# VH-VL binders against q8ixk2r445to577: the designs that were tried, part 8

Target 1, 133 residues: q8ixk2r445to577
Amino acid sequence: FFGMLQNKGLTDYCFDYNPPDENQIVGHQVILYLCHGMGQNQFFEYTSQKEIRYNTHQPEGCIAVEAGMDTLIMHLCEETAPENQKFILQEDGSLFHEQSKKCVQAARKESSDSFVPLLRDCTNSDHQKWFFK

## First folded at step 8 (VH-VL)

Design s96
Fold by OpenDDE, look of step 10:
Structure s96 (fold): chain C 133 residues (1-133), chain A 121 residues (1-121), chain B 111 residues (1-111)
Amino acid sequence: as target 1 above (133 residues)
Amino acid sequence: QVQLVQSGAEVKKPGASVKVSCKASGYTFTSYWMNWVRQAPGQGLEWIGVIHPSDSETWLDQKFKDRVTITVDKSTSTAYMELSSLRSEDTAVYYCTREGKYYGSYAMDYWGQGTLVTVSS
Amino acid sequence: EIVLTQSPATLSLSPGERATLSCRASQSVSFYDISYMNWFQQKPGQPPKLLIHDASNRATGVPSRFSGSGSGTDFTLTISSLEPEDFAVYFCQQSYSTPYTFGGGTKVEIK
């Protein structure tokens, strides 16, 4: 699967990654933004290694969850996907992080009108359902 | 204006299949989710499933996962709902419904006129 | 699935009277400040018509006498002063999670 990774619960919000430097794409947080499909910021790929890749740039980035964190951070992809980069896009639309055993949920930033994907306990909310568009 | 026009009434035998169509107009077909909902005579409303016409992403109620197929034809802005292995309990008016876009949510703001499907031996 | 329970099943009132309809969800259908509860009006032989979305927002063209309130699990549809055309069946519906579900409906009938 590839393309925009869109949330079902929020109207027209997609995964979005905007590194400040195109030559340094790792270390920043993935956010949610209105789906527009322009540029490279909203193009992701779900691979057979259970990675969510930001592969519009070289070297390729893979979404990871760092220890003790609930945010999605861009790391470099590895030949063998590390455990903290493994996600399961399930049939029901939920995006399950294997290591933390939590689901990716669209969440509102505190004191903000912006949204971010965060790891939360898995529920039946459409805010935890995702699809590629 | 937004319009959803569904195909005509159907009479089917048990075990047969039915395919209902819903032609959309007055808006960008590929930009809005399309749901299917049914209502048995004198009964409440039952959600069947939803499809996004842009990529045919489809989610169904588990009750129908083995018998229902929802599809779209983007070239004609038409959504389809096919129900197989029909039973008498499937007798109902079937509606297509568009989900309008609101900040942070969707709502079924437009409905087809409904298609009566009667299943009887 | 989220179960929606509407009460009362039938509400008998006269034109000009206030109608209060309840919808209770088996679990919260709110996300931050948004409540994913919608209300529909249905008349015989017609499809449902959207009245309220997101608990308290009137859909386009809906008269001001219709209002919605509530959050979490408890929601209310109010018709401040019933008009003859308001006698119909009203359904609540949650859009918080698939499968989407509807309440059993409240029939507002003329006394």
Scores: ipSAE 0.864, ipTM 0.942, lowest interface PAE 0.6, mean pLDDT 95
Fold by ESMFold2, look of step 10:
Structure s96 (fold): chain C 133 residues (1-133), chain A 121 residues (1-121), chain B 111 residues (1-111)
Amino acid sequence: as target 1 above (133 residues)
Amino acid sequence: QVQLVQSGAEVKKPGASVKVSCKASGYTFTSYWMNWVRQAPGQGLEWIGVIHPSDSETWLDQKFKDRVTITVDKSTSTAYMELSSLRSEDTAVYYCTREGKYYGSYAMDYWGQGTLVTVSS
Amino acid sequence: EIVLTQSPATLSLSPGERATLSCRASQSVSFYDISYMNWFQQKPGQPPKLLIHDASNRATGVPSRFSGSGSGTDFTLTISSLEPEDFAVYFCQQSYSTPYTFGGGTKVEIK
């Protein structure tokens, strides 16, 4: 799939990546922002290796979760996808992180009115449901 | 303004299928989820499923999964719900309803007039 | 799935009286300050009409005598002073998780 990865429960919010230095995309947190489709920040590819790629940059970025963390951060993609970069987009819309056995959920960013995707225990909430548009 | 117009009433025998149409106008069809909901005579409302017309992403209640197909035709701004292997218990009014967009949520803000499907032997 | 229990099943009231309708969810339908509980009015032979979205927000064109409140699992629809056109069945509905579900309804009828 390629496009904007949108949350079902949180109306019109999409995965967004806006690194402060376009020459250094690694290590910053993926956020949720109002879907607009302008520029390059909201376009992601879901690959056969179960990666979520930010492929508007070379080398390409892949969303990862570091051990013990719940935040989605950008790493460089590798030839063979590491386990912490693998997400299963299931038929019910859930986005499952195999290594942690948790699901991606929309959440309010700490001390902010903004939103971010975080890992949480899997539930049936629409805030854990995602689709490409 | 926003309008959802459904196909006319149907009388069917058990084992047959029915396909209900819902033609949308007055808004951008591909921008809003479309739900199907039914109501048996004198009963409450029962959600069947939902489709996003832009990409046909579809989620169904499991009780209908094997018998219901929800589709859209973007060129005519029309949604369809087909229910197969009809039983007398499927006698109901079937509604299409769009989900309007509100801060952080969706709500079923416009409803079709309903299509009565009667299943009798 | 989330079960919604409405009470009472029937309210028999006169025009001008206050109606209070309850809806209880089997689990929370709130996400931070957003509650995914909607209210609908339905008259015989008509489709449901959206009254309240997100627990407390009146839909366009809904008179101010209708108000909603609640969060988590407990929600209330209030009609401050019943008008003749308000005698109908009222349904709550959650959009927190699929399958979306409706309450069994509260019939508001003329005493």
Scores: ipSAE 0.298, ipTM 0.807, lowest interface PAE 4.0, mean pLDDT 91

Design v40
Fold by ESMFold2, look of step 10:
Structure v40 (fold): chain C 133 residues (1-133), chain A 119 residues (1-119), chain B 107 residues (1-107)
Amino acid sequence: as target 1 above (133 residues)
Amino acid sequence: QVQLVESGGTLVQPGGSLRLSCAASGFTFSKYYMSWVRQAPGKGLEWVAYISSSGSTIYYVDSVRGRFTISRDNAKNSLFLQMNSLRPEDTAVYFCARGYSKGYYFDYWGQGTLVTVSS
Amino acid sequence: QSVLTQPPSVSVAPGKTARITCGGDNIGRKYVHWYQQKPGQAPILVVYYDSDRPSGIPERFSGSNSGNTATLTISRVEAGDEADYYCQVWDSSSDHVFGGGTKVTVL
């Protein structure tokens, strides 16, 4: 799949990545922002290797979760996908992180009404359901 | 290390034309969205226009659409603003500002160049 | 078109806390960015995405955003914090929108 990865429960919010510095594209957090359909920030590819790629940048970025953390962080893609970069987009729309056995959920930022994707225990919440637009 | 240097601001008559330039250094210019932001004397900041990294996507604030043209030369690391049919309300310091991709915010700014439209 | 409303001025004693508000319809659903501008100088980014700080900006600068109000908070204010402060959002209908600015005076 390729396009804007949207949340079902938090309507019209999409995965978004806009790193502040070209030389520091790795290590920044993925956010959620209103889907605007414009620009390169909201286009991701879900690959047969279970990666979520930010491929509008060279070298390409792959979403990862570091051990013991719940935040989605940009890493460089590798030829063999590391376990922390593998996500399963399930039939019910849940986005399952294999290594942690948790699901990606739209979650509120501290001190804000804005949202970020975070790992949480899997539930049937629409805030854990995702689809490509 | 990132540096943005504007030039070309001067006194011009209403109805006249002026071309502003911004010389960029210390980063890969061709990978960044660029904007012009202006500030009238004693007033606040107003975004004017932006241009995507390749130059293929361009947007203007309504008050300048049809009169101003933003452009870039990635080989020369330069951003431009062609200003036609100038009005007294266009009097401002014009800043060159950098944003990556959509440029939701501006992380580096030049020192600005003053445009005065009067006669 | 979106309108962002800031108080024109705020006075604060050294060592105290300044709070600068940015009002807008449903601004809590947008990411708010904040800039500091000293007289005769270019703006600098001090907070982005509501509450994140660029490298080199001290932790005494903080931000929050909910409902119709975003707030820039400057703790332990120093004389060097005297400046104009602008909030800014981006959206697909209005592009970049700035507030009118708030002059912070350190007494």
Scores: ipSAE 0.407, ipTM 0.834, lowest interface PAE 3.2, mean pLDDT 89
Fold by OpenDDE, look of step 10:
Structure v40 (fold): chain C 133 residues (1-133), chain A 119 residues (1-119), chain B 107 residues (1-107)
Amino acid sequence: as target 1 above (133 residues)
Amino acid sequence: QVQLVESGGTLVQPGGSLRLSCAASGFTFSKYYMSWVRQAPGKGLEWVAYISSSGSTIYYVDSVRGRFTISRDNAKNSLFLQMNSLRPEDTAVYFCARGYSKGYYFDYWGQGTLVTVSS
Amino acid sequence: QSVLTQPPSVSVAPGKTARITCGGDNIGRKYVHWYQQKPGQAPILVVYYDSDRPSGIPERFSGSNSGNTATLTISRVEAGDEADYYCQVWDSSSDHVFGGGTKVTVL
């Protein structure tokens, strides 16, 4: 699967990655933004290795969850996907992070009405449902 | 260091044409969205047009659509704005701006070039 | 169709806190960016994505966004902070939209 990763509950919002430096694409947080056709910062790929890849840049980035965190951070992809980069995109649209055993939810950013994907306990909320568009 | 330098602004009569240029340096030009933003004398900022890194995606503010053409030459690290059928209300300082995060905002601006449309 | 509304001017004494508002319908659902512009100069990005600060911008500059109002806060205001400040959003229907700008005067 590839393309824009859109949330079902938070209508018209997609995964969005915006590194400040084109030569340093890792270490920054994935956010949610209105789905659009501009650029490539909203194009992701779900691979057979259970990675969510940001493959519009070389070297390729893969979404990871760092220890003790609930945010999605971009790391470099590895030949063998590390445990903290493994996600399961379920048939029901839920995006499950294997290591934390939590689901990716469209959530409000702290001190803002803006939105970010965060790890939360898995529920049947549409805010935890995702699809590629 | 990122640098944007506009040129081409001058006095023109209504109905005339003018081509602005922006020379970019200090970054990989071909990887960034670029925009023109203008500011009428004593007024606020108004976005005019933007162009994607490859040039495949272009949008304009309604008031200039059909008259202005934004383009780029990535080999020359240059951004252009062809302005036709100019009107007095087009009088403004025209800034070249780099689109950060694929064009969501502008992290670097040039000093601008003044375009005056008057009889 | 997005319209951003800013107060035309804000006055503040040195050392005090200036707050510049940017109003918009459901602006809290969008990311707001802020620019500083001094006379005869190019705009400078001072806050992006509501509250993130570019490197080189003092911590005195902060941003928030909720409901229908985004706010740029300048604490411990200095004479050098006197400038025009613009808020900006990106909208799928309106593309890039700027507020009308706010002139901050340091008394």
Scores: ipSAE 0.018, ipTM 0.694, lowest interface PAE 5.9, mean pLDDT 91

## First folded at step 9 (VH-VL)

Design p81
Fold by OpenDDE, look of step 9:
Structure p81 (fold): chain C 133 residues (1-133), chain A 119 residues (1-119), chain B 107 residues (1-107)
Amino acid sequence: as target 1 above (133 residues)
Amino acid sequence: QVQLVQSGAEVKKPGASVKVSCKASGYTFTGYAMHWVRQAPGQGLEWMGYINPYSGNTKYNEKFKGKATMTSDTSASTAYMELSSLRSDDTAVYYCAREKYTDYYFDYWGQGTTVTVSS
Amino acid sequence: DIVMTQSPSTLSASVGDRVTITCRASQDISNYLAWYQQKPGKAPKLLISAASTLQSGVPSRFSGSGSGTEFTLTISSLQPDDFATYFCQQYYSWPYTFGQGTKLEIK
């Protein structure tokens, strides 16, 4: 699966990664933003190693969850996907993080009307449902 | 360079409708949300809503629901805003404004369109 | 809705003066605050974003500060080109709202 990773409950919002420096793509938080269909910052791939890879440029970035955190941070992809980079995209659209045993949910950032994907206890909420488009 | 060029001034009677256009150039039209902001004579700025030209989805200020309708034509790189059932208090300058990608403030503005409603 | 209140509504100053405009939010908006400059018959121009980030091409005499509910726009040494109306805008939550404006005029 590849393309825009769009939220079901939060209509018109997609995974988005826009690092301040194009040459330093790791260490920043993945956000949600209006889907625009241009690829690049909203182009992701779900791999056979259960990674969510960002873009197609080298070095490749993979979404990771750091210890004790509930945010999605960009790390470099590794030859063998580390445990903190493994996700299961379920048939029902839920995105499950194996290590934390939590689901990715579209949530408000700092109580604002900006949005980010966050790890939360798994529910049947459409805000935890995702699909590639 | 990024440019937003709006249609010319309009004079309408009460009860009429008006459609303002905003032609974008210098960037990928579908890649940025287009907002509309109103400014009554001698008054401040008032956010009306936005359209995502890619999906066509819109978000309106509750104050302008039923009053303003935002659309877009991707083939023409043009955003439109139609005002219906015009009243005298709809007299204002209307601006289109591009949202800064991922940052939500407005980095580029159209020159504005004056809409005058008078009997 | 978040109410943005600017002070003062009108400010008379001379070239060379240090000018400060204040914007207050009715609730905490973190640093989701932008400043615009508008001249008569023209569209607003973005000056500052994220409360303190000066936009490219904007003179360094402009600066912004603040977070939470109190924000300030400062012009260190007023130039003739700076006489205009200034607006603050919050983009913390919908609907976006602007201050009522501060008209900076020649004394």
Scores: ipSAE 0.864, ipTM 0.943, lowest interface PAE 0.5, mean pLDDT 95
Fold by ESMFold2, look of step 10:
Structure p81 (fold): chain C 133 residues (1-133), chain A 119 residues (1-119), chain B 107 residues (1-107)
Amino acid sequence: as target 1 above (133 residues)
Amino acid sequence: QVQLVQSGAEVKKPGASVKVSCKASGYTFTGYAMHWVRQAPGQGLEWMGYINPYSGNTKYNEKFKGKATMTSDTSASTAYMELSSLRSDDTAVYYCAREKYTDYYFDYWGQGTTVTVSS
Amino acid sequence: DIVMTQSPSTLSASVGDRVTITCRASQDISNYLAWYQQKPGKAPKLLISAASTLQSGVPSRFSGSGSGTEFTLTISSLQPDDFATYFCQQYYSWPYTFGQGTKLEIK
């Protein structure tokens, strides 16, 4: 799967990665932003290893969740995907993080009208449903 | 570089409609939300809403819902705002403004279009 | 709606003066605040975002500070080009709202 990863409940919003320095892609948080077709910041690859890859340049970035955290951050991809970088995109659209046993949800940042993906207890909410376009 | 050029001044009677255009150049039009902001004579600025030209989806300030209709033509790199059922208190300068990518504030503004509603 | 209140409404000052303009939000908006400069007959121009981040090409005599509900714009040494109206804007939640403006006039 390749493309923009959209949220069903928070319509018109997609995964977006916009690091302050294009040459330092590790360690920043993935956000949600209005979907656009402009370029690489909203294009991700879901791999056979269950990675969500940011393929802007080499080395590739992979979305991860650090132990005890609920934020999605960019790490370097590894030859064999670490457990904290594995997400299961289920047939009902839920995006399940195997290591934490939680689902990715579209959430407000600081209760504002800015949005981020966060890990939460799995529910049937449309805010936890995702699809590639 | 980035430029937003708006249509010319309009004088209308109460009850009429007006459609203001905002032609963008110097950037990828569909990559940035376009906002509309009004400024009544001698008054401050008031946010009206935006359109995402990629999807065509809009968000309106509730105050202008039903009054304003925002559209875009991606082949012409042009955003439009139509005001219906004009009243004297719709007299204002109307600006288009581009949202800064992922930063939610406005980095480029059109020159403004004066709409005057008088009998 | 989040009400943004600026003070003063009008400020008279001389070239070389240090001036401050304040902006108060009716609720906590974190640092989701921008400052704009508007000259007569012109569109606003962005000066500062995130309460304190100076925009490219804006002179370093401009600075912003604050978080939560209280914010300031400071011009450390006024130049002739700085006489204008200044607006703050919150972008914390819809609808985005602006302060009523501060007109900075030559004394």
Scores: ipSAE 0.690, ipTM 0.894, lowest interface PAE 1.6, mean pLDDT 92

Design q81
Fold by ESMFold2, look of step 10:
Structure q81 (fold): chain C 133 residues (1-133), chain A 120 residues (1-120), chain B 112 residues (1-112)
Amino acid sequence: as target 1 above (133 residues)
Amino acid sequence: QVQLVQSGAEVKKPGASVKVSCKASGYTFTGYYMHWVRQAPGQGLEWMGYISPNTGNTKYHQNFQDRVTMTRDTSISTAYMELSRLRSDDTAVYYCARVRYSGSYPFDYWGQGTTVTVSS
Amino acid sequence: DIVMSQSPSSLSASVGDRVTITCQSSQSVLYNYNNKNYLAWYQQKPGKSPKLLIYWASTRESGVPDRFSGSGSGTDFTLTISSLQPEDFATYYCQQYYSYRTFGQGTKLEIK
């Protein structure tokens, strides 16, 4: 799949990545923002290697979760996907992170009006359901 | 095996547009990004941007962003680069180049180049 | 853009000579998570498209003779040709691919 990755429960919010320096995309957090499709910040690809790719950069960015963390951080894609970059997009829309065994959930960023995707224990909440638009 | 065959030389007047084609064979066209690079006479290589043949997603270098359009036709495994509002300093050889694997490699295959001459 | 600076811009050498070409990037092209430098070297002969020689700073592309080698890390890189052959006279470019693509200005290697 390719497109804007939208949350079912947090209506009209999409994965968004806008690094402050287009030449240094590694290490910044993925956020959720109102779906708009402008500036190529919201276009992602889900691959057969279970990657969520940010294709606005070459080399491609791949979403990862570092050990002990719950935040989704941009890494570079590699020929064989590292384990911390593997997500399973289930038929029910849940987005499961294999290494941590947790699900991606839309959450409000602390002390902010902003929203972010975070790893949480898997539930059947619509805030853990995702689809490409 | 892998081949990138580009369209023939073009002579254009200032203010016109040019559309260069790049026909791919010997690999799965939609699996690899296609980049465009130009080389003015006696000058080095200048990266222009890329297109994903699978998704159609593009990224252009800032210097070309207001004048370049990259497209593709997956049914004939062909990528296109169109440069508008041509000026004399757009005279160059234009190359298509494939990114080896998933974009984490350099250019492993290049087209033969298309000479574009902008004469006033 | 990550700026790539090559040195020298040109040089003359004889068949059998050892040649060294350097390339410096304005920021590191080392990706610490896989410990690879996203740096390539190309050869271009007159009237022909560039040919890939080296990638990841030191990995030789298939079919490239052993006399070509690459070294360096971070911001400083070197292409070495250990014993020049007649077919090696060309222009050589370094390229970073850590963030998009940027080429060095080229080094023209001429027969002395």
Scores: ipSAE 0.297, ipTM 0.772, lowest interface PAE 4.2, mean pLDDT 90
Fold by OpenDDE, look of step 10:
Structure q81 (fold): chain C 133 residues (1-133), chain A 120 residues (1-120), chain B 112 residues (1-112)
Amino acid sequence: as target 1 above (133 residues)
Amino acid sequence: QVQLVQSGAEVKKPGASVKVSCKASGYTFTGYYMHWVRQAPGQGLEWMGYISPNTGNTKYHQNFQDRVTMTRDTSISTAYMELSRLRSDDTAVYYCARVRYSGSYPFDYWGQGTTVTVSS
Amino acid sequence: DIVMSQSPSSLSASVGDRVTITCQSSQSVLYNYNNKNYLAWYQQKPGKSPKLLIYWASTRESGVPDRFSGSGSGTDFTLTISSLQPEDFATYYCQQYYSYRTFGQGTKLEIK
């Protein structure tokens, strides 16, 4: 699966990554932004290694969850995917983070009008359902 | 054995376009990124961009972004690099190069190179 | 772009000599999460495609003789040939692959 990773509940919002420095893509937070299909900042791939890859960069970026955090941060992909980069995109659309045993949920960023994907307890909410478009 | 076989030499006029092919064999074509690198006569190596054979996603170096198009035909395990609006300083040997395993590695296999000559 | 600067641009040496080529990157190519340097060295002979020699700054590619070694970390790297052989006279390039790809300008190693 690849393309825009769109949320079902928060309609018209997609995974978005736009690092301030294109030569340093590591360490910044993945956000949600209106799906626009322009540029490369909304192109992602879900791989057989259970990674969510940011293919716009080489080396590829892989979404990771750092210890004690609930945000999605961009790391570099590795030959062997580390545990904190493993996700399961399930048939029901839920995006499950294996290490934390939580689901990725579209949420409003505190004190902001922006949205971000956050790890939350898994529910049947459409805000926790994702699909590639 | 992994092989990258490129198309033959090209001679073009300024303003024309050239399309170089790179046929891959000996491995799963869609499993590895394909990059393009050129080398002007007597000069160093210059990275042009890459394509994901699986997704078709591309990224070009800024110096070529408005003139280069990278594509692939997965049915024949072939990558293509088209450079338009050619000028004399585009004269170079053009290489396709495979990235090992994933995008995290250097180029382990190269095509034999395609000489493109641009002259009036 | 991450700029790669090699030195020297050219050098002459004799068979049996110890040779060192340096490469400096404009920013660190060390990835802190895996502690690997995204730095490679290639060898290119006239009329031939580049050949991968070293990756991760110090790991020899399969089939590469032991006389080739890579060292360094962060922004400063070195390729060393402990004892030059006749087949080692060629042009060498460093390459960062931490962010896209950038090559050094090359070092031509000629026979004295």
Scores: ipSAE 0.891, ipTM 0.951, lowest interface PAE 0.5, mean pLDDT 96

